# Designs tried in a protein design chat: VH-VL binders against p39998r288to527. Part 6

Target 1, 240 residues: p39998r288to527
Amino acid sequence: VQLLEMESITSEFFSINSAGLLENFAVNASFFLKQKLGGRARLRLQNSNPEPLVVILASDSNRSGAKALALGRHLCQTGHIRVITLFTCSQNELQDSMVKKQTDIYKKCGGKIVNSVSSLESAMETLNSPVEIVIDAMQGYDCTLSDLAGTSEVIESRIKSMISWCNKQRGSTKVWSLDIPNGFDAGSGMPDIFFSDRIEATGIICSGWPLIAINNLIANLPSLEDAVLIDIGIPQGAYS

## First folded at step 18 (VH-VL)

Design f2
Fold by OpenDDE, look of step 18:
Structure f2 (fold): chain C 240 residues (1-240), chain A 119 residues (1-119), chain B 107 residues (1-107)
Amino acid sequence: as target 1 above (240 residues)
Amino acid sequence: QVQLVESGGGVVQPGRSLRLSCAASGFTFSRYGMNWVRQAPGKGLEWVAIIWYDGSNKYYADSVKGRFTISRDNSKNTLYLQMNGLRAEDTAVYYCARDSYYGFSFDIWGQGTLVTVSS
Amino acid sequence: EIVLTQSPDFQSVTPKEKVTITCRASQSIDEYLHWYQQKPDQSPKLLIKYASKSFSGVPSRFSGSGSGTDFTLTINSLEAEDAAAYYCHQSDSYPYTFGPGTKVDIK
């Protein structure tokens, strides 16, 4: 994937490591989503309405998960936005070190984690906050949904439940997928032929443009309304 | 449709108490801050009080502080205003008003209920 | 408290004319200024929120501008149905306050 290569070049030749790029993504993406949530007009102290709720569906083993958690941290750290994260893993054991790190910081910043779709639904009932954004960060560029689901039937079932829940959201809820919506091939943007369930994303947040994938997503994902490229600080020289 | 309906207004003597109610329908009541706004006959609008969506916080105008109490029952979709120690200057049409979705502005108003304080 | 003033107090205008109402705050309230219309024997209605954002269903002839301390409500082409009182409202800080109102009549 072009993005991964670009990140590698950025790290090797410009000494800007992945952690820096991830943080840049989180900051700028959070700014973008805050505007979608009403900006300063809404997101301020002394608002008598409940804070909006953002739900993150994250992998515990890939870069998208880490990015999503960092994003979630920046969203909830001010207290103006409530964030709940549900991981694809059922063992409550995170596999990736970066995901673990970001999860810890995310929690310290007020982010919440639930262990199942059922728990998520219960939390939603308890909270008066409307779910306005779902962040789909399960697949990403560095793995496929089949890779995640293939680890166990339990995880597969969990992922399917997460997708189902996401697709059931209605009204003002928007679904923003990081890099690529689940159920689509990250390289081609075509529907995954090995996994039938797909996220009906309404928007895509990218740190790099998968040019071919975007065109195919537009053609094959009718729910898609928007796409945004986040500047993560890749130097121009990296493109030469 | 979204609707607010005030009730409880009437004629009372100074020093007496009155409790107003506002019945909400057509929306998730528990997700909105609620306000009372009053208007004396032939006069402008005066904000009276606000209560958070969950009742966790309340603010009052100085003119009613210590005398009025705003409250809500989300299970009944009802907003209340307990008015104690009523004065002639409290005579007004009392409106309940919902915070807009983003908050801070009032997008839905009731029809109002008249409170008359007179000897 | 933040005091709001409005100008003019009263305005009688001919249909199709442009109407401008000003609201001034005693201190900066950023964009937390809202406009309401109240017709005779009716409840107030939200017109403009956050200084310049039109509320849903509000005719395009209504617009709001300003920030900080000076705000303006404009009716680009007055219609007969626009005869009403107009109030500004600040929600920057508690207590919330309204302007004294501007009455607009049709000639």
Scores: ipSAE 0.899, ipTM 0.956, lowest interface PAE 0.4, mean pLDDT 94
Fold by ESMFold2, look of step 19:
Structure f2 (fold): chain C 240 residues (1-240), chain A 119 residues (1-119), chain B 107 residues (1-107)
Amino acid sequence: as target 1 above (240 residues)
Amino acid sequence: QVQLVESGGGVVQPGRSLRLSCAASGFTFSRYGMNWVRQAPGKGLEWVAIIWYDGSNKYYADSVKGRFTISRDNSKNTLYLQMNGLRAEDTAVYYCARDSYYGFSFDIWGQGTLVTVSS
Amino acid sequence: EIVLTQSPDFQSVTPKEKVTITCRASQSIDEYLHWYQQKPDQSPKLLIKYASKSFSGVPSRFSGSGSGTDFTLTINSLEAEDAAAYYCHQSDSYPYTFGPGTKVDIK
């Protein structure tokens, strides 16, 4: 809530467009994640090992899904990282114009999209790449998982299977939630009492979020190891 | 634990052929590039060949190019080196070595197998 | 082909003293230089990767530095068990190459 209001104020006050903030986020977050994947030491041509695999779980939301697909594009476009995306809805059912735009560019840059957890698992076996990062972008500041699930039993079932798959990943796999982990309230950092399934995130990537709720997230999310605030270029004067 | 075990070494006449094997265990073999490195008695290390994780690319030292062939069978977790036209200067202990997880360095080595080429 | 040279060829060192081994490449290899230790009748072991990054389980007395063409392996306080041959290895371009080695003995 606080970040959403700050973004709106910044755009009006300093004439900063939202598309520029999205791109700044994607660039800076991709650099951060590349370091987590080994950076220049690993991500270079002529490596005899397979490229690492990143899986994106995204919703049809400008605040969350569009950021995730722009991030995915920056990760896969250099050819050193494989990226697969699974949406909370069918790809053909995407409605948000920015999500559709970023998805089109993402695919042209080599990003892949699958339509089910079953298809995701099949693609993982075919690529023979270790899944090292899962990006959770199903929930953002502008809606909760309860809001998304309430639209259809099919959507609810799909979201639950995606959460189950994500929480079964182990070992070196790190789960990074964009802004707020799925299943938590953005204002308080407490679990959402109306939807029982939650992403067990190991890290949080925030875009300008002040982390006000971080202590509650730490208390209620024992898997959490890291949190990072990504600079998106909001002018300092807007942080009064 | 993670292991590499070479086999197939022995004494052989010049001009003949020999095939080395390297059995891998304790890790997902199909996700790592693999190398052969040799060491002549009393001498230093010499890189021989590399094969990528999926077999798509192979590279050789100039001293063995055209005579040696590296290959792998990921279903059997085994690396191979076919050595043709053997010469006295090929006499060495042959090690297989695994690329590290991030690549480019050799983090696991076998115990080596001795190849002696003599009349 | 990238040629690696090492200095010195051999050194005999009193325990607890500092050991410095240099490796020089015939052209820039950025950070793609690695150091290995080989004790008599044993397989090589990785010590330092990417010029300066210690491999898992390597004692803190071992460190590496350098970039481009000039690289150094340092043993800060020599232990008796460190008597071995030390090799540098470049993986910047094929064919990969090793330096000729540096033998370190205890006085």
Scores: ipSAE 0.702, ipTM 0.890, lowest interface PAE 0.9, mean pLDDT 86

Design f6
Fold by ESMFold2, look of step 19:
Structure f6 (fold): chain C 240 residues (1-240), chain A 119 residues (1-119), chain B 107 residues (1-107)
Amino acid sequence: as target 1 above (240 residues)
Amino acid sequence: QVQLVESGGGVVQPGRSLRLSCAASGFTFSRYGMNWVRQAPGKGLEWVAIIWYDGSNKYYADSVKGRFTISRDNSKNTLYLQMNGLRAEDTAVYYCARDSYYGFAFDIWGQGTLVTVSS
Amino acid sequence: EIVLTQSPDFQSVTPKEKVTITCRASQSIDEYLHWYQQKPDQSPKLLIKYASKSFSGVPSRFSGSGSGTDFTLTINSLEAEDAAAYYCHQSDTFPYTFGPGTKVDIK
């Protein structure tokens, strides 16, 4: 994938590390999503309506999970947006050091974490906030859905439950996948041949570059309404 | 169909009390802030009170503060206005109004209920 | 409290002509100014929210503009059914307040 190679070149050539790219993504993506939620007209103190709710479905992956939690932090830190995260594994089973670090900061900024779809549904009922955005960050360019599940039938069943829950969201709820929607091949944009469940994304947030093979995604993802490119600060010289 | 229906208006003597109700239907009542707005005969609109979606916070116009109490019962989809110490200047049609989806504007109004304070 | 004034109090307008109504706030209310239409013996209806955003189903001849302290409601090409009272409303600062209204009649 050219995006992964470009990030490596940028870090090495310009002494820019992945933490800087992560932060640029989080800031710019959060600004984009805040506008979709109504911006300053809505996101203000003294609103007698409940804060909007954003649900993040995240993996224990530096490419997906770390970006998702940094984004979640920027969304909830001002107190105008409620954010709940559900990981593809139990929170106590997180292994990636950057995911753990971003998760700690996210929680300190007011982000919430639940450990099951059932707990998510209970939290939604308690908050009585409208779920307006679901962020799908379960799959990225550097892993497949099968990689996320491994050989664990428990994790596979959990991921399928998360996909099922996400696809049941209707009304004004929008589903934004980071980079590649869960259940699709990153290179081709075709459905993944080894995992049958797929997120019915309504939008895609691309990190730094347009999604390659977007035409195949459009053909195989009829729910897709929009795709946006988020600047992550890759220097122009890195393209050479 | 999204609807707000006020009730409880009538003729009452000065100093008496009256409770207005507003029945909500066709939307998730517990997700919206609610307001009372009144209009004296032949006059303009006057905001009276607001209550948060969960009842956690309330504000009142100075003209009614200390006499009127706004409340809600989300299990019954009902907004209330308890009006104590009624005066002739409280004579008006009382509307309940829903905050818009992003808040701050009033996008759904009831048909109003008339309160007449007269001896 | 924030005082809203409206101009004019009343105007009688020939059909198809442009109607302009102004609302002035006693202090800045950013974009938290909304416009309502009230026809005789009816409840108010939201026309414009946040100074310039049309509410769903409102005819395109209605538009709003302004920010801060000076706001305008415009009806381009007045129709007979537009005869009504028009109110501005600020929701920046409690207590919320309305303007005194502008009555628009057809000649």
Scores: ipSAE 0.712, ipTM 0.900, lowest interface PAE 0.9, mean pLDDT 86
Fold by OpenDDE, fold request of step 21:
Structure f6 (fold): chain C 240 residues (1-240), chain A 119 residues (1-119), chain B 107 residues (1-107)
Amino acid sequence: as target 1 above (240 residues)
Amino acid sequence: QVQLVESGGGVVQPGRSLRLSCAASGFTFSRYGMNWVRQAPGKGLEWVAIIWYDGSNKYYADSVKGRFTISRDNSKNTLYLQMNGLRAEDTAVYYCARDSYYGFAFDIWGQGTLVTVSS
Amino acid sequence: EIVLTQSPDFQSVTPKEKVTITCRASQSIDEYLHWYQQKPDQSPKLLIKYASKSFSGVPSRFSGSGSGTDFTLTINSLEAEDAAAYYCHQSDTFPYTFGPGTKVDIK
């Protein structure tokens, strides 16, 4: 909520639109994650090992989804990182125009999209790339899982399966949530009381973070190991 | 637990062929590029060849290009080196070596197998 | 091909002394320089990855530095068990190449 307000002020008073902020987020976040994936040393041509695999769990109806796709684009555009995205709905039923736009560009940059957890698992096996990072971008600051799931039972079931898949990942796989781990309230950092399933995030990537949410997330999410604040170019004057 | 074991070495006459094998265990073989490195008696290390994790790409040292063929069978966790037209200068201990997780460096080596080319 | 040279070829060192081995590349190889240790009748072992990153299990007395064309392997305080040959290796460009090696003996 606080971030949304800041973005609104940024757009209205400073003429920096949401598309610009989104791109800034994607670029800077991609640098961060590339370092987590081994950096320049690993991410180059003529590496005889398989490229690392990043899996994105994205919504089709909020800013988090769009940000995730943009981030995915920057990750996979060089070919050094493989990226697979799974939406909370079918890729043919995307609702948000920005998500659609970013998805098209993402695909043009070599990003892959699957339509189910089963398809994801099949793709993982085929690629034979280690899943090192899962990007959790289903709710963000815009909504809760309850909001998304409330649309239909099918979507709810899909979200639950996505969460289950994410949480069962083991080994060197890290889960980075955009803005807020799914299953938690973005404003308070408290568990969503209307949705029982939650992402066991190991890290958080955000462009803003309410202080109260930080304390509550630390208290209620034992799996959390790290958090990074991404500079997206919000002017100081936009902060109250 | 992670290990590489070379085999197939021996004494051969010039012009003959020999096939080396490297058995991998303790790790997911199919996710690593693999190398052959040789060392002549009393000499330094010489890179011979590399093969991609999925066999999609191969590179060779000029000294063996056209004579040696690197290959792998991921279902058997085995790396191979087919050596044709062997020369006296090919005499060496042949090591198989795994690329490190990030690639490029060789983090696991076998004990080597001796190939002697002599008339 | 990229040619690697090492200096010195050989050195005899008293235990607890500092050992410095240099490796020079004929052209820039960025950070794709690695160091290996080989003891007599043993296989090579990775010591340093990507110029300065210590491999797992390597004693802290070993360190690597450098970038581009000039690299250094340092043994801060030589132990008797460190008697071995040391090789640098570039993986920047095919064909991969090794340095000629540096032999370190204990006095």
Scores: ipSAE 0.903, ipTM 0.958, lowest interface PAE 0.4, mean pLDDT 94
Fold by ESMFold2, fold request of step 21:
Structure f6 (fold): chain C 240 residues (1-240), chain A 119 residues (1-119), chain B 107 residues (1-107)
Amino acid sequence: as target 1 above (240 residues)
Amino acid sequence: QVQLVESGGGVVQPGRSLRLSCAASGFTFSRYGMNWVRQAPGKGLEWVAIIWYDGSNKYYADSVKGRFTISRDNSKNTLYLQMNGLRAEDTAVYYCARDSYYGFAFDIWGQGTLVTVSS
Amino acid sequence: EIVLTQSPDFQSVTPKEKVTITCRASQSIDEYLHWYQQKPDQSPKLLIKYASKSFSGVPSRFSGSGSGTDFTLTINSLEAEDAAAYYCHQSDTFPYTFGPGTKVDIK
């Protein structure tokens, strides 16, 4: 596995996550992904080919879900990239205030939300757009998917279905996990011992994540091809 | 292997009609815009028409507008060019060409089919 | 419609020498200019897309440059197999247009 060179200025900003960091992440990550999709040469009016499709798998988590929806907004807002989001819970059951805020803006910018893997597959057929990127934002470094599923057999089954769908896309489709792939321990980068299903990520988009954890991910994630560290800048307003 | 094969060329009299076909294989035809490009004997290339991947939009060169119709049948992986009111200046080898993956450039071309308009 | 002109019409070049072909557009087309090679009795082949990006499998001796109205295709060391006609093509504005072509021969 050859990791892609870091192309942004690295900043040591661990432990602080605010609305300013969220927006910096979304802008810089969307720019990176737009280049992977062909950039300005492709992403233009009057292209006779279909727009590329990006699928976001997200949780109702301030640190992962909110980042994912802000990223999705930046991807779809110009109309050249189709973005569909599937949450680990129903859209009606979102509770985190930042996730709700970012989701509302995402929809206003043309982002789509589906409520099941079945609905996702139907939407893919209707759009006839190639799925080129799946963004895995189900697990943040402050929460495992086991924590999110808790004792709910319905949510656990839904998450397993989402992982299964995602891992079937590993051919030409690239799977980018935000910070840590679902099914891995955020601190160590080792497989989660309590949840057997894992995202087979092909790339990782992270901010300030230690190199040691990446080495363990490489050792235990043979699908991994790339990792990139996104510069999130210095926040102008701090929250705790 | 990605292939485009044109057919339907031949000799026709002025004012008559002809329909060209382009059979596609080795790629997902319904995900690419398609073009017709022609080349008169001893002359350069002339773009003729384009159709969107889903058939939603079409554009034509001024020299053929109103006489030629581009169409596609995604269920048969086939591109068509209906050519009406043919004139001597339409005599050319007709190529079908696929838009590149990112679009706008023509990355796969057929071998061409000759249309001769002669009395 | 956007008119593309090419210079020269014909160029005879000794082997291993540099070939330069220019394409000029009647108005700005940004980078939406592509280059094709066509050998006798063959279909065109894509060489350069978006002014400067090489198509897959194209030898590194071929390069493109330019933006706006003036574009250049360069063959840095001509080989015998490069004798062909070369066409520029704009895809910025409908109708799409091609240049008239440049014939390159070996001396």
Scores: ipSAE 0.705, ipTM 0.893, lowest interface PAE 0.9, mean pLDDT 86
Fold by OpenDDE, look of step 18:
Formats: sequence, C-alpha cells, structure tokens
Structure f6 (fold): chain C 240 residues (1-240), chain A 119 residues (1-119), chain B 107 residues (1-107)
Amino acid sequence: as target 1 above (240 residues)
Amino acid sequence: QVQLVESGGGVVQPGRSLRLSCAASGFTFSRYGMNWVRQAPGKGLEWVAIIWYDGSNKYYADSVKGRFTISRDNSKNTLYLQMNGLRAEDTAVYYCARDSYYGFAFDIWGQGTLVTVSS
Amino acid sequence: EIVLTQSPDFQSVTPKEKVTITCRASQSIDEYLHWYQQKPDQSPKLLIKYASKSFSGVPSRFSGSGSGTDFTLTINSLEAEDAAAYYCHQSDTFPYTFGPGTKVDIK
C-alpha cells in the first residue's frame, strides 16, 4: 500500500516515526470532527445539554485501531465529548502493542470501553448523550475484514454484530471510516467479495489513499457523502 | 410537534407561593437544558433560571435566587418552577424555553403562563 | 452581570426598507449572542443564534453579525409581518441576560 510505503520512507529517511505520524493524525482528525460536532459554539463549559457521544468501533490488531484510540483520546480529553469504544475482541485480549498503549491513554483521558454491542446499547440508554458520530476503525488499509474475522468464529460474529449495529444508526448520526469502510478492499475500493457485511459509511477520514479506491468507493457506496485527507506531517521530500 | 405548555399561573398575594409546570412533548426532554424566562407586562424579557438536562446543575437570576427553585422530572417530561415569597415585581408571564440542540440559545418557547402578585 | 444595551429603542419604518438593530455587551461575550423576535401577544421566537447563524425557518432577509461586544441584527427589506419587538440575549456568562428590546413598527 502506498501509504505504508510513505510512512516507512518518512521514518527511515526523515526520522519521523510512526508514533509521531499517528499523533499528528489524531490531533488534526479530532479538530475536524469537533467542528462537525458543533465546534466552539457547542463544545464548551456550562453547556446545559448533554455532551455528544462518539462511538468507536476499533480493531485490536491493526493501525486503524491505534489511530482511532488516539483520535478518541483527543476527542474526549476536554470532557466536552463522550467517547465509547468497542473492540472487535474483548478488551482483555488486545493483541497489538500500540493499540494497548493507546487504549491505556484513552482510558486515562476519560474514554470508555464496552465489551459488546449489548453493553454499548445499555450504556447509550443511561448516558442521555446523543450518538452523533461513529468511527469505523476495524479494518484499515493494512488488513481486510476477512483477515480479522478469520481469526475465529466468535470474532466474526462480533464484527457482524458491530456492523449491524452501526448500520442501524439513523438520524443525525454520521459514520466516519478510517482509511477504508469495512467491507471494502483497501487497495481497490471495491466491495470485499469474501465478506458480505459492509459498513454504510457517510464519510472517510484518511491520511493517504490510492486515487482509484476513492473513485470505486463513490461508485459502490451510495451512503458516502464526504471524505477528508488529514495532514499527518509527511515531508514533501518523501514524495520525490 | 415539538411543544412546551406552561401551567400553574394565577393571582396570588405577596408572600405566597406558586408552582409552575411546563409540559414538554415531541422531543427527548432529557437531552435538553431548560429555562424559565419571564416578562412583566409591557416590559422586556428576563431570564429567570436554567436547569441542566439531568438536573445536575442549576443557575438563577439574582432577582429570584433564594426564593425560586427550578426542577425537572424527566420521566414525566415536565419542568417546574417553585416560587416562594412572591413579590409584586414577580408579576409576569412566565415562559419555559428549551435550549437549542447546541445549547445556549432558546429555540422552543411555550405560550407562557401569567403570574399576578397583588394585594 | 453582563449588561446588554440595544439601539434604537424604537423604529418606525416603511416596508422594503433596511432595518438595523444594534446590541452592545458590557464585556466580551464572543459569539454567544442570540436574537429573538416577539410579535404582540406571542411568545418569543429565535431568529439568530451565535451572532450570525440563522435559525431554521427564518427568512433570509434576517441576518446577524458581530463578535465580542458589538452585534447587529439586520432585516434586509422589511416586511409588514416583521413588526415586532427584537431582543438580544447573551449566554456567555451566568446570569443570562437580555437586551431591553427594540420595537419595530411599520409605517
């Protein structure tokens, strides 16, 4: 994937490591989403309405999961936004070290984690916060949904449940996928032929993307309304 | 469809108490801060009090602080204003007003209920 | 408390004329200034929120501008139905406060 190569070049030749790029993504993406949530007009102290709720659907084993948690941290750290994360696996079974690290920081910043769609629904009932944004960060560009689901039947069922829940959201709720909506091939932007369930994303947040993938997503994902490219600090020289 | 309806107004003597109610319908009441705003006859608008969506916080105008109590019952979709120690200057139409979705502005108003304090 | 003043107190205008109402705050309130319209024997209605954002359903002839301490409500091409009192409201700091109001009459 082109983006992975660019990140590697950035790290190797410019000494800007993946952690730095991830943080840059989280900061700038959070700014973007905060504006979508009402900006300064809404996100301030002494608001008598409940804070908006952002729900993150995250993988425990890929870069998108880590990015999403960092993003979630920046969203909830001020207390103006409530964030709940649901992993593709149990939170006690996180596999990736970066995901674990970001999860710890995320928790310290006020982020919440639930272990099932049922728990998520229960939390939503008690929180009184409107779900306005769902962040889809299960797949990403470094793995496929089939890869994730193929690890176990339990995980597959869990992912399907998460997708189903996401697609059931209506009204003011928008779904922002990181890098690629689940159920699509990250390289081509075409529907995954090996996994039938797909996220009906309304927006895409990415730090780099093959142009062909964007065109195919527009053609094959009618719910898609917006896409934003996040500047993560890749030097111009990396493109030469 | 979104509606606020005030009730409980009337004529009372100074020093007496009165409790106003505001019935909300057409929206998720528990997700909005609620306000009372009053208007004396022929005068302008005066903010009276606000209560958080979950009742966790309240603020009052100085003119009513210590005498009025704002409260809500989200299970009944109802906002209340308990008015004690009423004074002649409390005579006004009392409106309940909902915070806008983003908060801070009042986007929905009731028709108001008249409170008259006189000897 | 933050004191809001309005100018003018009263204005009588001919239909199709431009109306400008000013609201001034005793201290900076950033963008947390809102405008309401109140017609006789009616409840107030939100017109402009956060200084310049039109509320849903409000005719395009209504607009708001300003930040900090000075704010303006403009009615471009006044209609007969616009005869009303107009109030500014600050929600920057408690207690919330309203301006004294501006009455707009139609000649």
Scores: ipSAE 0.894, ipTM 0.951, lowest interface PAE 0.4, mean pLDDT 94

